# Designs tried in a protein design chat: VH-VL binders against Riboflavin kinase. Part 1

No score or structure here was measured in a lab: all are predicted.

Target 1, 134 residues: Riboflavin kinase, of Devosia riboflavina (a0a087m355)
Amino acid sequence: MGIRLSGCVIHGDKRGRKLGFPTANLSIAPGVELPPDGVYSCIVWLPGQTTHHGATASVGNNPTFDDVKERRVEIYIHDFDGTLYGHELNICLLTRLRDMRRFSGLDDLTGQTERDVAQSRAMLAHHALTGLLP
Positions, changes and structure headers below are counted from each chain's first letter, unless a header gives other numbers; antibody chains aren't numbered by Kabat.
F stands for the ipSAE by ESMFold2-Fast; E and O both for that by ESMFold2, at different seeds; each is averaged over both directions (binder to target, target to binder). V2 = 0.75 x the mean of E and O + 0.25 x the DockQ between their complexes.
Where letters were taken out, [cut] stands.
The coordinates of atoms that the task and the answers printed are left out; those that the model quotes come from them. Centres of patches stay.

## First folded at step 1 (VH-VL)

Design a1 (framework fv_axatilimab)
Fold by ESMFold2-Fast, scan of step 1:
Structure a1 (fold): chain C 134 residues (1-134), chain A 123 residues (1-123), chain B 107 residues (1-107)
Amino acid sequence: as target 1 above (134 residues)
Amino acid sequence: EVTLKESGPALVKPTQTLTLTCTFSGFSLSTSGVGVGWIRQPPGKALEWLANIYWDDDKYYNPSLKNRLTISKDTSKNQVVLTMTNMDPVDTATYYCAHRYYDSSGYEYFDYWGQGTMVTVSS
Amino acid sequence: DIQMTQSPSSLSASVGDRVTITCRASQGISNYLAWYQQKPGKAPKLLIYAASSLQSGVPSRFSGSGSGTDYTLTISSLQPEDFATYYCQQYNSYPLTFGGGTKVEIK
């Protein structure tokens, strides 16, 4: 069973687009409980569609103690090419893949993103086989 | 509230080893996305990054100084220690430790700094 | 190593003036840039990260812009408390590098 969230797409990560993994930033309403920061395998329902897409989500923007930052979830939708700005997305976070981590430049980020996406795809394939996906 | 404080000797002789301790409160180095860095500033000059350590014990060093630098953490004591070998008068500087934050977009920054400790290297 | 060049090295301005400080990287840094303010005798304070994201508690008169190799810090209406040296810092690759600083003096 996963964690269901919804939010409006407000902006993508320009770096992710350059690396071939464009992300959508999801604005989450204040007061909604978020899971621990990290990278998650997830599924997403695109506007007007009844089927879901696999995705890899990054949950974060931790407060710096006395500072509170806007809460956001960033989603790379697998095998999707399009613009979603201004649309509301429904997602389900399924499996936590790893903690947040630091990157020493673009190559390190690219390598980790590739591993995250591969692991997310494997988890989603497993869930499909075991009947755990909706 | 996040606070950091540097401690160590004010005077070091050439060729000696410098050991600086950063003691902090208001955060834990076991929290994902958290790190501590060391930065120095010679009198009247620009900031120079030295080393970072993160929650997962990942360590990064300025390559021009890597053979002289060691960074370590003691999570239970809320401390990060920097060791620098073979000190030289050109290493005279104010040394800062700072909280390093890594966000979900991969952006990172030094959001809170200690007051700094002045280290003078002379015979 | 990525070299960060700031201009000007110093400037004088009046309260209420718009102040612009530029930072140029020797290679592209993909918006992995932070700006810090340092007052005399004090530690630096974070103003902006990710080239344009304002740190919590920093006045809205501070803003950042730019892309690629060229970045700008703007103070829309200079205040007396803005007397300080400002530093840019890239975090696109190791080693992390800072600019040489820009000293802002209020007339």
Scores: ipSAE 0.006, ipTM 0.541, lowest interface PAE 11.3, mean pLDDT 82

Design a10 (framework fv_axatilimab)
Fold by ESMFold2-Fast, scan of step 1:
Structure a10 (fold): chain C 134 residues (1-134), chain A 124 residues (1-124), chain B 107 residues (1-107)
Amino acid sequence: as target 1 above (134 residues)
Amino acid sequence: EVTLKESGPALVKPTQTLTLTCTFSGFSLSSSGVGVGWIRQPPGKALEWLANIHWDDDKYYNPSLKNRLTISKDTSKNQVVLTMTNMDPVDTATYYCAHTDLYYSGSERYMDVWGQGTMVTVSS
Amino acid sequence: DIQMTQSPSSLSASVGDRVTITCQASQDIDNYLAWYQQKPGKAPKLLIYAASNLETGVPSRFSGSGSGTDYTLTISSLQPEDFATYYCQQYYNLPWTFGGGTKVEIK
């Protein structure tokens, strides 16, 4: 259960950090099949660690100038503060929480992000309680 | 790659309705997060955002022009259509369509790729 | 609506000069700001997004800075191809609004 991916953390826009939800952008190899676009509850293994951390992931499509659709995976790692640029992350996408959507402004974005993270935390707690986490 | 091209009449009479078509390639409006916007620029003046349509068919309009604007898409033709009613000489401008995208941050609403623009003159 | 005020409306500079263009928002837009370059008869071209991120393919002489309500576009060493009108745009809230533009003329 769940979709396992790996990717190198690349630099991205820092807006999430200012909102209290810093994200890591993953570079996913061309040809790797991603799940449908949306927001997912997720677990992540940090470099050198065998234990997982809870996370909230966004899977979306980035247009490119080469006729190749680039899909982007952004991860907010719960209760984590640190730098991961240039490191490889292993992740497992567990539950799709919602479709991508646009926002009417920063307050709308912040409110939805808070709801996404809360829902992700609840889903991960449920998985832990029922023995479904690895 | 991503390319957009505007088409429509070069001349419109006062009180008539303007219809502009944006034909694009290199992306799909069924792709999650993708949108197309319309922006205009009167000769020698600043840019003004008009409307945006997104993959889920949600539509946003500039409040100053909302009563006059309609935006729609035909995903199978790779087209977005803007209609503006009751044209006036002050609406003379170059009209652009542009690509927009939306990701996890929810705020990537800048216009990263623009069409070449189409000049619309409103006169008798 | 968020009002965007650019200063100056126009300027003349020599090749090699450092040029600064200022953009002020009527409220805090938290770095949701883009800069565009428009050459005569052409569509605008994205230079900078999120206040300070340089778009791919844009020369490194262009940079953006600022926070809150005050933002600046800097061209560190003006080139002949840089004569153009520059626009800022906020995308913090709808409706998206643009500054009045700054025309950069080579002396």
Scores: ipSAE 0.015, ipTM 0.618, lowest interface PAE 6.7, mean pLDDT 83

Design a2 (framework fv_axatilimab)
Fold by ESMFold2-Fast, scan of step 1:
Structure a2 (fold): chain C 134 residues (1-134), chain A 122 residues (1-122), chain B 107 residues (1-107)
Amino acid sequence: as target 1 above (134 residues)
Amino acid sequence: EVTLKESGPALVKPTQTLTLTCTFSGFSLSTSGMGVGWIRQPPGKALEWLANIYWNDDKYYNPSLKNRLTISKDTSKNQVVLTMTNMDPVDTATYYCARIEYGSSWDAFDIWGQGTMVTVSS
Amino acid sequence: DIQMTQSPSSLSASVGDRVTITCRASQSISSYLAWYQQKPGKAPKLLIYAASSLQSGVPSRFSGSGSGTDYTLTISSLQPEDFATYYCQQSYSTPYTFGGGTKVEIK
């Protein structure tokens, strides 16, 4: 039903934390094909937990700064307050919300991130209501 | 090949503490996502989950037994130990350890030990 | 705790029969369901995980289906080695819970 990925949380850009949306940057094994660049609603399994948490995932390079060439998977875990550095996360990408786009600056990025998280929450609530979880 | 084997006493007196050791090979609890759980089965009854321990030392206990259970690991020896206090005849069961992988197997127990029978009687 | 109800408790079948076993959870478990086979005096063996995924090395005559609260294990053509007790198990939340088991006996 969804696209399943796993990876270890590594250090990365701290922009999300400065915007009020701290993200976990996932190290995906070399050779694993990533889905199309975009923002996704997703669920995450935290270490040692059998239940999932809602999240918003970004797949692709950060378009705000032109010298970033590497594709990344970054996860904002909804209503989560904690440190995950060095832990393995399992995720399932459920709904592609939008294409990646360039931002004119931090205010533009912040506003779009707020909209992305709100849309992700709505899609996950819809999945829960309809029983369509992977 | 992945194998697990339980060891411990066959007979335990009421009120005593049970200590069981799971020794495994073919995988490591230093590998992200890996865990080992304990499950028991009284004669002729259904399976009952007891506890899990994971690579990162996260521990989970059956809440009905939590005050009696302790799970620990020695990653370098490939061993997981379960301790259960205040044993009662009702705790007579075959005790199994089994491998569990967080997330990738949807938390199923994919490889099981052969089990060790523990009888609690005076 | 999430309760798992299996039906039937036992059934008698012949080689070649289609066997269906059901498992119902007291709340939605979002496909965090596994099926195990246990032969007398032996440890359980994983057959199905994530409700419908066949474990490596398990014959294709075994299949799982279902979602939400209702799940089914099917054996399309029963073989002599399939006479055993079958258990479902949820791992959606702790404590993990098992069904009461279904004993598949020879007719």
Scores: ipSAE 0.006, ipTM 0.521, lowest interface PAE 17.2, mean pLDDT 82

Design a3 (framework fv_axatilimab)
Fold by ESMFold2-Fast, scan of step 1:
Structure a3 (fold): chain C 134 residues (1-134), chain A 123 residues (1-123), chain B 107 residues (1-107)
Amino acid sequence: as target 1 above (134 residues)
Amino acid sequence: EVTLKESGPALVKPTQTLTLTCTFSGFSLSTYGVGVGWIRQPPGKALEWLANIYWDDDKYYNPSLKNRLTISKDTSKNQVVLTMTNMDPVDTATYYCAHSLGYEDTRYYFDYWGQGTMVTVSS
Amino acid sequence: DIQMTQSPSSLSASVGDRVTITCQASQDISNYLAWYQQKPGKAPKLLIYDASNLETGVPSRFSGSGSGTDYTLTISSLQPEDFATYYCQQYDNLPYTFGGGTKVEIK
């Protein structure tokens, strides 16, 4: 729902690559409020581009006992294949799709990721048709 | 402060069922990203993962143990119980329970461990 | 199951030495690897998670590195309290599996 964030890509999620959904992990400034944990439909502005791209975001801002752990915002950019390490991304979280959950194994994780991306694509298409994209 | 402590019998005869209880404090097993696992270590040997129970009450077992294992939780008592059937002398080991922390998937590591309880299986 | 091969099985080193312990996975584990320290008669203690992240309260002389299938735990300057057995654990996939352990003895 229109929550704008910016962050530097600090590393990619190798799990996502293994599943066919590589993610960019964003370092979010310590003072910035994150929305509730969950999976979101999202749009991303890439460095040097004025057009946005569809994306699926995972937000995990649960408290940790270890301050060294990064605040977790992971972005799968739809139909994008490239490297973004060290670049600043601007994103907008639009619709919360579901709560975070634990998975029964790699097949369950892969299946849910496929459903998340499909739902994100559908929601973004709906927003485009209704003129709701920023 | 996170603490875990194992309890159960020190001696078990072959074919008997082992029941171990893990009593914990300093965390809730209903917290997203939290689980409790059981790991064993035969004398002088490596660590072997047995089972995990997670914040959503999902359960996983080491397939090498052929459905001998049952794990359950009692959130009101802050306890996790492991049951292992048909004990054999090769099951002699120190049994640990541990707090597991991880992502939304099955990717969990063990950041706090109980002291362990030694279980000897002998006739 | 993912097999974790740890080497060496044991080593002897002097205080102040740089010690390296290696862990090899039978398949890519995408940095989902933890290192544990176990002192005689005690439970394991977490040192490192996600291959290279140092757990809170662990001395900075411990570091982890590696990617894919090959990972290393380094102790930059061995201290007397580092006498222990060290274990790696992969958590990329169930069942979770541990290496065979490396016993570090201080001369």
Scores: ipSAE 0.005, ipTM 0.556, lowest interface PAE 10.4, mean pLDDT 83

Design a4 (framework fv_axatilimab; at its last look DockQ between E and O 0.05; V2 from the best seeds 0.00; counts 0 for: pae O 12.3 > 2, placed apart)
Fold by ESMFold2-Fast, scan of step 1:
Structure a4 (fold): chain C 134 residues (1-134), chain A 122 residues (1-122), chain B 107 residues (1-107)
Amino acid sequence: as target 1 above (134 residues)
Amino acid sequence: EVTLKESGPALVKPTQTLTLTCTFSGFSLDTSGVGVGWIRQPPGKALEWLANIYWDEDKYYNPSLKNRLTISKDTSKNQVVLTMTNMDPVDTATYYCARTYSEWLPGYFDYWGQGTMVTVSS
Amino acid sequence: DIQMTQSPSSLSASVGDRVTITCRASQSIYSYLAWYQQKPGKAPKLLIYKASSLESGVPSRFSGSGSGTDYTLTISSLQPEDFATYYCQQYKSYPYTFGGGTKVEIK
């Protein structure tokens, strides 16, 4: 259940690290259909490993002045202190938490991220209790 | 080439409404992430931001002036319009429009118009 | 609102001098800071964004540094065309706020 994707982890946003929510950008193969823009609760795991980690992912557009759209998947892995740059990562998007929105500033973004992560953790705990965690 | 140019009255009487137009070329306000803002500068003083409008009609106003400001755009004409009500002599300033880029967070201003001087006097 | 304080308000310098201008924010702005140059009677021109990124077409003698609340604009070897007023601007959050400006005058 859920939407399964895989890709290579590329450089994340420095902003997230400074705010206590370092994110990894996931490079997904051309032609793979991404889910609607939004913030998702998800689980992640390395290929061949059995350990799954809770995570919160954002899926959105990265437009340019040429109207070329690049869609990004950014992942915050809960309670993870390592680096995954250059590694392949599997993800399963489980619950869409909210639509993407613009922020009035960094504190607005940070507060929303805190709420997103809290909601993601609650949804993942619920899935574990009901046996729906893949 | 990206260009922006402000136009409007050079003299406004106290209590009147000011309307300024920014006409631009070299980019479209249909492009995702693109916005246009207004900034003013009283003679010999620092810059003060007034308002931004973005491609998606999202608008932001300086809270100290929000009840006096309206920003709008006409993408087909490549224009952004700022209206400011109840003008006072302290509003005497050079008014600039400038381009910004922002997907989620506020952005910086990369290209500025030449500015238009507005004097508020009886 | 985030308050931006620039120092000095003015300085006198000679061609070839290294000039340093400082900007302090009332709270951490996470490098969401731009520097602008304004010549008399002219519009501001972007020099630096994200605290240290040089805008295309700006001479390499201009550089920005800093983090947290404290940021610096440096001109490594002042040229005649650099005599101007310089402004910092935070864009961490609305409302945008600008420093008071630093006027760089000929000695």
Scores: ipSAE 0.466, ipTM 0.777, lowest interface PAE 2.2, mean pLDDT 86
Fold by ESMFold2 at other seeds, look of step 2:
Structure a4 (fold): chain C 134 residues (1-134), chain A 122 residues (1-122), chain B 107 residues (1-107)
Amino acid sequence: as target 1 above (134 residues)
Amino acid sequence: EVTLKESGPALVKPTQTLTLTCTFSGFSLDTSGVGVGWIRQPPGKALEWLANIYWDEDKYYNPSLKNRLTISKDTSKNQVVLTMTNMDPVDTATYYCARTYSEWLPGYFDYWGQGTMVTVSS
Amino acid sequence: DIQMTQSPSSLSASVGDRVTITCRASQSIYSYLAWYQQKPGKAPKLLIYKASSLESGVPSRFSGSGSGTDYTLTISSLQPEDFATYYCQQYKSYPYTFGGGTKVEIK
């Protein structure tokens, strides 16, 4: 079930914090095939844990902030406000919620992000994800 | 054209506090993802990262310097300031400021100032 | 902290030679690795980012490769303007760390 990825939380893209949705930016190993660009519902295992947390991820670029040189994975962990800089996260991308799109401004981006998170929570609440391991 | 220039004293005495100013043009530190860092190089030696400050006021310091460092910015003046306390002759180096950009790729330095040589001696 | 070990510390080469410089990280850095060129009395200049991506304006004779902990800078045909010291830098995690440098000298 789902698409498994792992990566180290890196310091880099800070735009989510200024927009009220702090994200973990993941360094993905070279040669790992990323799924199609888009926004996904997903689950995340924090370092040293076998239980998961719900999350919302984006794969690819965000057209509102141009100058993208490579596809990246950004994760908003639901109900988590700490940082895991330098630590490895294991994730499983479950449902692709939408394509990437450009935004007309901050309010548009924030509103879409809130809808994405709400949809991700709904999908995760209806899935029986017991027994999945990092 | 992106430029950065370091300014500060060329000579300080041991135990004094060093204050360096990076004045830049051709970009804004209000732009999402943009940061400025400080790197030093003792004569004939390798580069050592000191500190970064980002558009959102996030600050990162090299822990090997045991909180001797303070970094701040004044975006309206296009300046970043580094303060380093308790200077010692081993801190003699050329000090560079450099731009970093993290909108996609974190942490490398794409534009550098020419550097300023700081000598610490009695 | 991630230690960067760069080798060789110096080398002598002639114009036209193929030059290879290596950089080893103490842990995987996922290609978050930059290469810089520094000439005497000058600031470093970015050559390569993300291990293999060439910075704008850098000649194509420069290339980067590697993965995991082992990375290589190659100059396919050395030119007179390439005599300099080269540094790698990891930017996978703080603190950012640099290799010790490789001085490429005129034979």
Scores: ipSAE 0.006, ipTM 0.547, lowest interface PAE 12.3, mean pLDDT 82
Fold by ESMFold2, look of step 2:
Structure a4 (fold): chain C 134 residues (1-134), chain A 122 residues (1-122), chain B 107 residues (1-107)
Amino acid sequence: as target 1 above (134 residues)
Amino acid sequence: EVTLKESGPALVKPTQTLTLTCTFSGFSLDTSGVGVGWIRQPPGKALEWLANIYWDEDKYYNPSLKNRLTISKDTSKNQVVLTMTNMDPVDTATYYCARTYSEWLPGYFDYWGQGTMVTVSS
Amino acid sequence: DIQMTQSPSSLSASVGDRVTITCRASQSIYSYLAWYQQKPGKAPKLLIYKASSLESGVPSRFSGSGSGTDYTLTISSLQPEDFATYYCQQYKSYPYTFGGGTKVEIK
């Protein structure tokens, strides 16, 4: 039912680490169509795993390297501590939680991120996702 | 075996600058996600976090110390250095360095040094 | 800043007792919580991370639970070597903050 995406982890987001929500930045292949910009509840399969984890993703076209916009997906994997740099992740975007917005400062961004993660966890609790495979 | 060891003066006068060195082995601070932090504990009191430095030179400081702290690393020596300016008797404590890991999470401290007691006179 | 309120500040128990130590955060910390054991004159030792994950080499009698703002450390059958002070620490956001500690005395 969701939108399936895959990509290689290229950078962790330093802002996410400072906010307590470290994220993986995924490099998405040029032929892949991205869904509308926004924040999504999603699930992710880690490398070599057949079971999924809950996650919260943002989809947007953000300036990267040399001020050129690039299609990007940033993923916060719920309850995960480890390194995935250089590995490919498979994800499934499920529910669009909100539009992208501007933030007035760090506290505003942190507060919204906390709400996004809480909402993502709540939405995922209602899905029958047992046994779903990459 | 992961080890960390603090070194520095046992006694400091008020207003002086404290310099503490954390020398570690069994891991590299060049490894993605790895960091080292400093935590202090006044005698008989709770732990207080001071600062972290990560493999990519990213640094975090406890704002309650009002910019008195500077943290740096020397990767050629497997060392992390903390300086703390304008010492006061309230800063008397045992100072610990500890390893953290935070590519995906801010990090808990999984290995600690034995600590070094620093007394600030009067 | 996230305040961590730990209780009790001390307790006394017998070998074999179940001991429960509570840590409450001033806001949700989403299981970004660690527990440490500290014996007199020694450094803290990590017991539990992510609220419920046991660090390697920690005896299975230690367990952690909780979510949101309320977290507990449980020792299912207290042993003589468990005499120590226990601290919780949130690592959801900077600055990292610790609870006030719980001193466990073994009778």
Scores: ipSAE 0.006, ipTM 0.627, lowest interface PAE 9.9, mean pLDDT 83
ESMFold2 (binder alone), look of step 2: mean pLDDT 92; pTM 0.943

Design a5 (framework fv_axatilimab)
Fold by ESMFold2-Fast, scan of step 1:
Structure a5 (fold): chain C 134 residues (1-134), chain A 123 residues (1-123), chain B 107 residues (1-107)
Amino acid sequence: as target 1 above (134 residues)
Amino acid sequence: EVTLKESGPALVKPTQTLTLTCTFSGFSLSTSGMSVGWIRQPPGKALEWLANIDWDDDKYYNPSLKNRLTISKDTSKNQVVLTMTNMDPVDTATYYCARMKYDSTGYYPFDYWGQGTMVTVSS
Amino acid sequence: DIQMTQSPSSLSASVGDRVTITCLASQGISSWLAWYQQKPGKAPKLLIYAASSLQSGVPSRFSGSGSGTDYTLTISSLQPEDFATYYCQQAYSFPRTFGGGTKVEIK
């Protein structure tokens, strides 16, 4: 079901932090094919756990060096408090919620992020996710 | 309790560089969502925002003062430092530091302010 | 940059009066507006954030309202300690910008 990825948490998205939705930035192995850019409903398995958590994921460009583009996967784990830096996470991207878009300011960013998280929660509540393993 | 206090020279000569330090307690700039800004006020005039530094070392500067301002932090000392080059008598003002939080419910106000430090620029 | 225009620049009022101060933004700021009170020789104090939310410890006679580009601070019954200068500030984008201030003086 969906698109399965694994990666080590290396950094948070500073924009996500400024929206009040801190994100974990996943280091995905070179050569792994990522889905199209966009925002996705997602589930996450924390290290050593077989129970998943709801999440909202962003897949997009991350220019690292001059003319070098790396696509990034950033996730906001719903209702989770704690630090995950240095841990490896398993995730499953389930539903593409929207395309990437440009924002006109902090209010626009905050409002859209709130809508994305709400839509992700609604999609996850609709799916039969019982018994899925990492 | 959250407190902030500015320190620096009271008198600066034209063309010199001003360095101001904000020392704070009751919060840390290692905490996600915390930010500290500098605001100035010339005698009898309005408030003017100068710069902000975030917990993640992102820096923001007033474009009207472009190239003259540098903001930095020492998280272990609970200090934020503002440097302003090429001081002019028109820069005479009370300089304040203030806390700002990236909190979507709060809409990012400056919620706590230092007492201010007066800087006079004269020959 | 977003320009903030306050009206009036000053007003004279008596204790018990209703005082209204207006703040106009040069573009929509979606309630990303704060109001500050500044007494002579003192630092500004946050009164209102998110256009209408009262800061903890601030008396209920202070209220904020607004829509689009137009925001208002109201003091329902002016007290002696309220004679001060009031500033609005937009937090919608950097650079942060303040209004020119409104000085509330004793009549």
Scores: ipSAE 0.007, ipTM 0.560, lowest interface PAE 8.9, mean pLDDT 84

Design a6 (framework fv_axatilimab)
Fold by ESMFold2-Fast, scan of step 1:
Structure a6 (fold): chain C 134 residues (1-134), chain A 123 residues (1-123), chain B 107 residues (1-107)
Amino acid sequence: as target 1 above (134 residues)
Amino acid sequence: EVTLKESGPALVKPTQTLTLTCTFSGFSLTTSGVGVGWIRQPPGKALEWLANIYYDDDKYYNPSLKNRLTISKDTSKNQVVLTMTNMDPVDTATYYCAHEGRDYLSYYGMDVWGQGTMVTVSS
Amino acid sequence: DIQMTQSPSSLSASVGDRVTITCQASQDIRNYLAWYQQKPGKAPKLLIYYASNLETGVPSRFSGSGSGTDYTLTISSLQPEDFATYYCQQYDSWPLTFGGGTKVEIK
């Protein structure tokens, strides 16, 4: 939807190791309103770069320490290799792909993540994204 | 900065329960993504992973030992506790606790280890 | 469980030698591999993560390479403090598993 967010990469969930899709967890300022929970096609600007990278983002409520629910933004950056812990990322959420859902097990989660990433790639390939800046 | 130290009994009799405590500083187990693991090493043998616990109280156990292991945390004391039931002489090993490092992409292994505590199981 | 096989189990080397240690996973671990150094009587120390990334403070003579199921740790010019046992560890999936270790001994 063209929703711009920024945040610092923090330690996050163990999802990436289980699924093979490492995610960056973004710390979003407490006052910032997030879009509806869901999975989004997304672009991301790495620190110091004016070119963007394709990504798949999840926006949702996760129980944290002692059952307090906090809204989280997790980003899987397509075809990216490297480390970004402690860095600020600028992102743009473009197309909402689906609602958040519960999973029956690891295979269900893995299969859905593969489909989400494939759909995100397809949506990004369809859009004219030339000239967008952080 | 990050430090961990194991404590517990040096000698355990067969069939007894072992309780080990990991006391740490330089990080908090309330921080998102942070984890602490237990690894053991019998004399002259390879490292064997036992269990991990994370900030959200999510727990993982080595399936070969799952029915004997319990891992818990006390965030107010900066401690992680491992309990292992029905000790046997083959469980004689140095037991380590370790901090699991994480970058933005994924975990990157046990980046800081305690000094280890030797546990001998003998009658 | 993913099995990690290290080769060789031990080797003898001299200061200044190039040393290579290999680690083979029973399935693709997608670079989720760490290398540790352990000196006698001491805890392991992380050297390399994500197959090829050097941990902060580790000398540049250490390097990691490989992908898929086959990985290598290289020490380009062995120093006296490098005589130790080296372990690989996969962290792609549960349970976490270590290789059997490679002992690097003085000739």
Scores: ipSAE 0.006, ipTM 0.556, lowest interface PAE 10.9, mean pLDDT 82

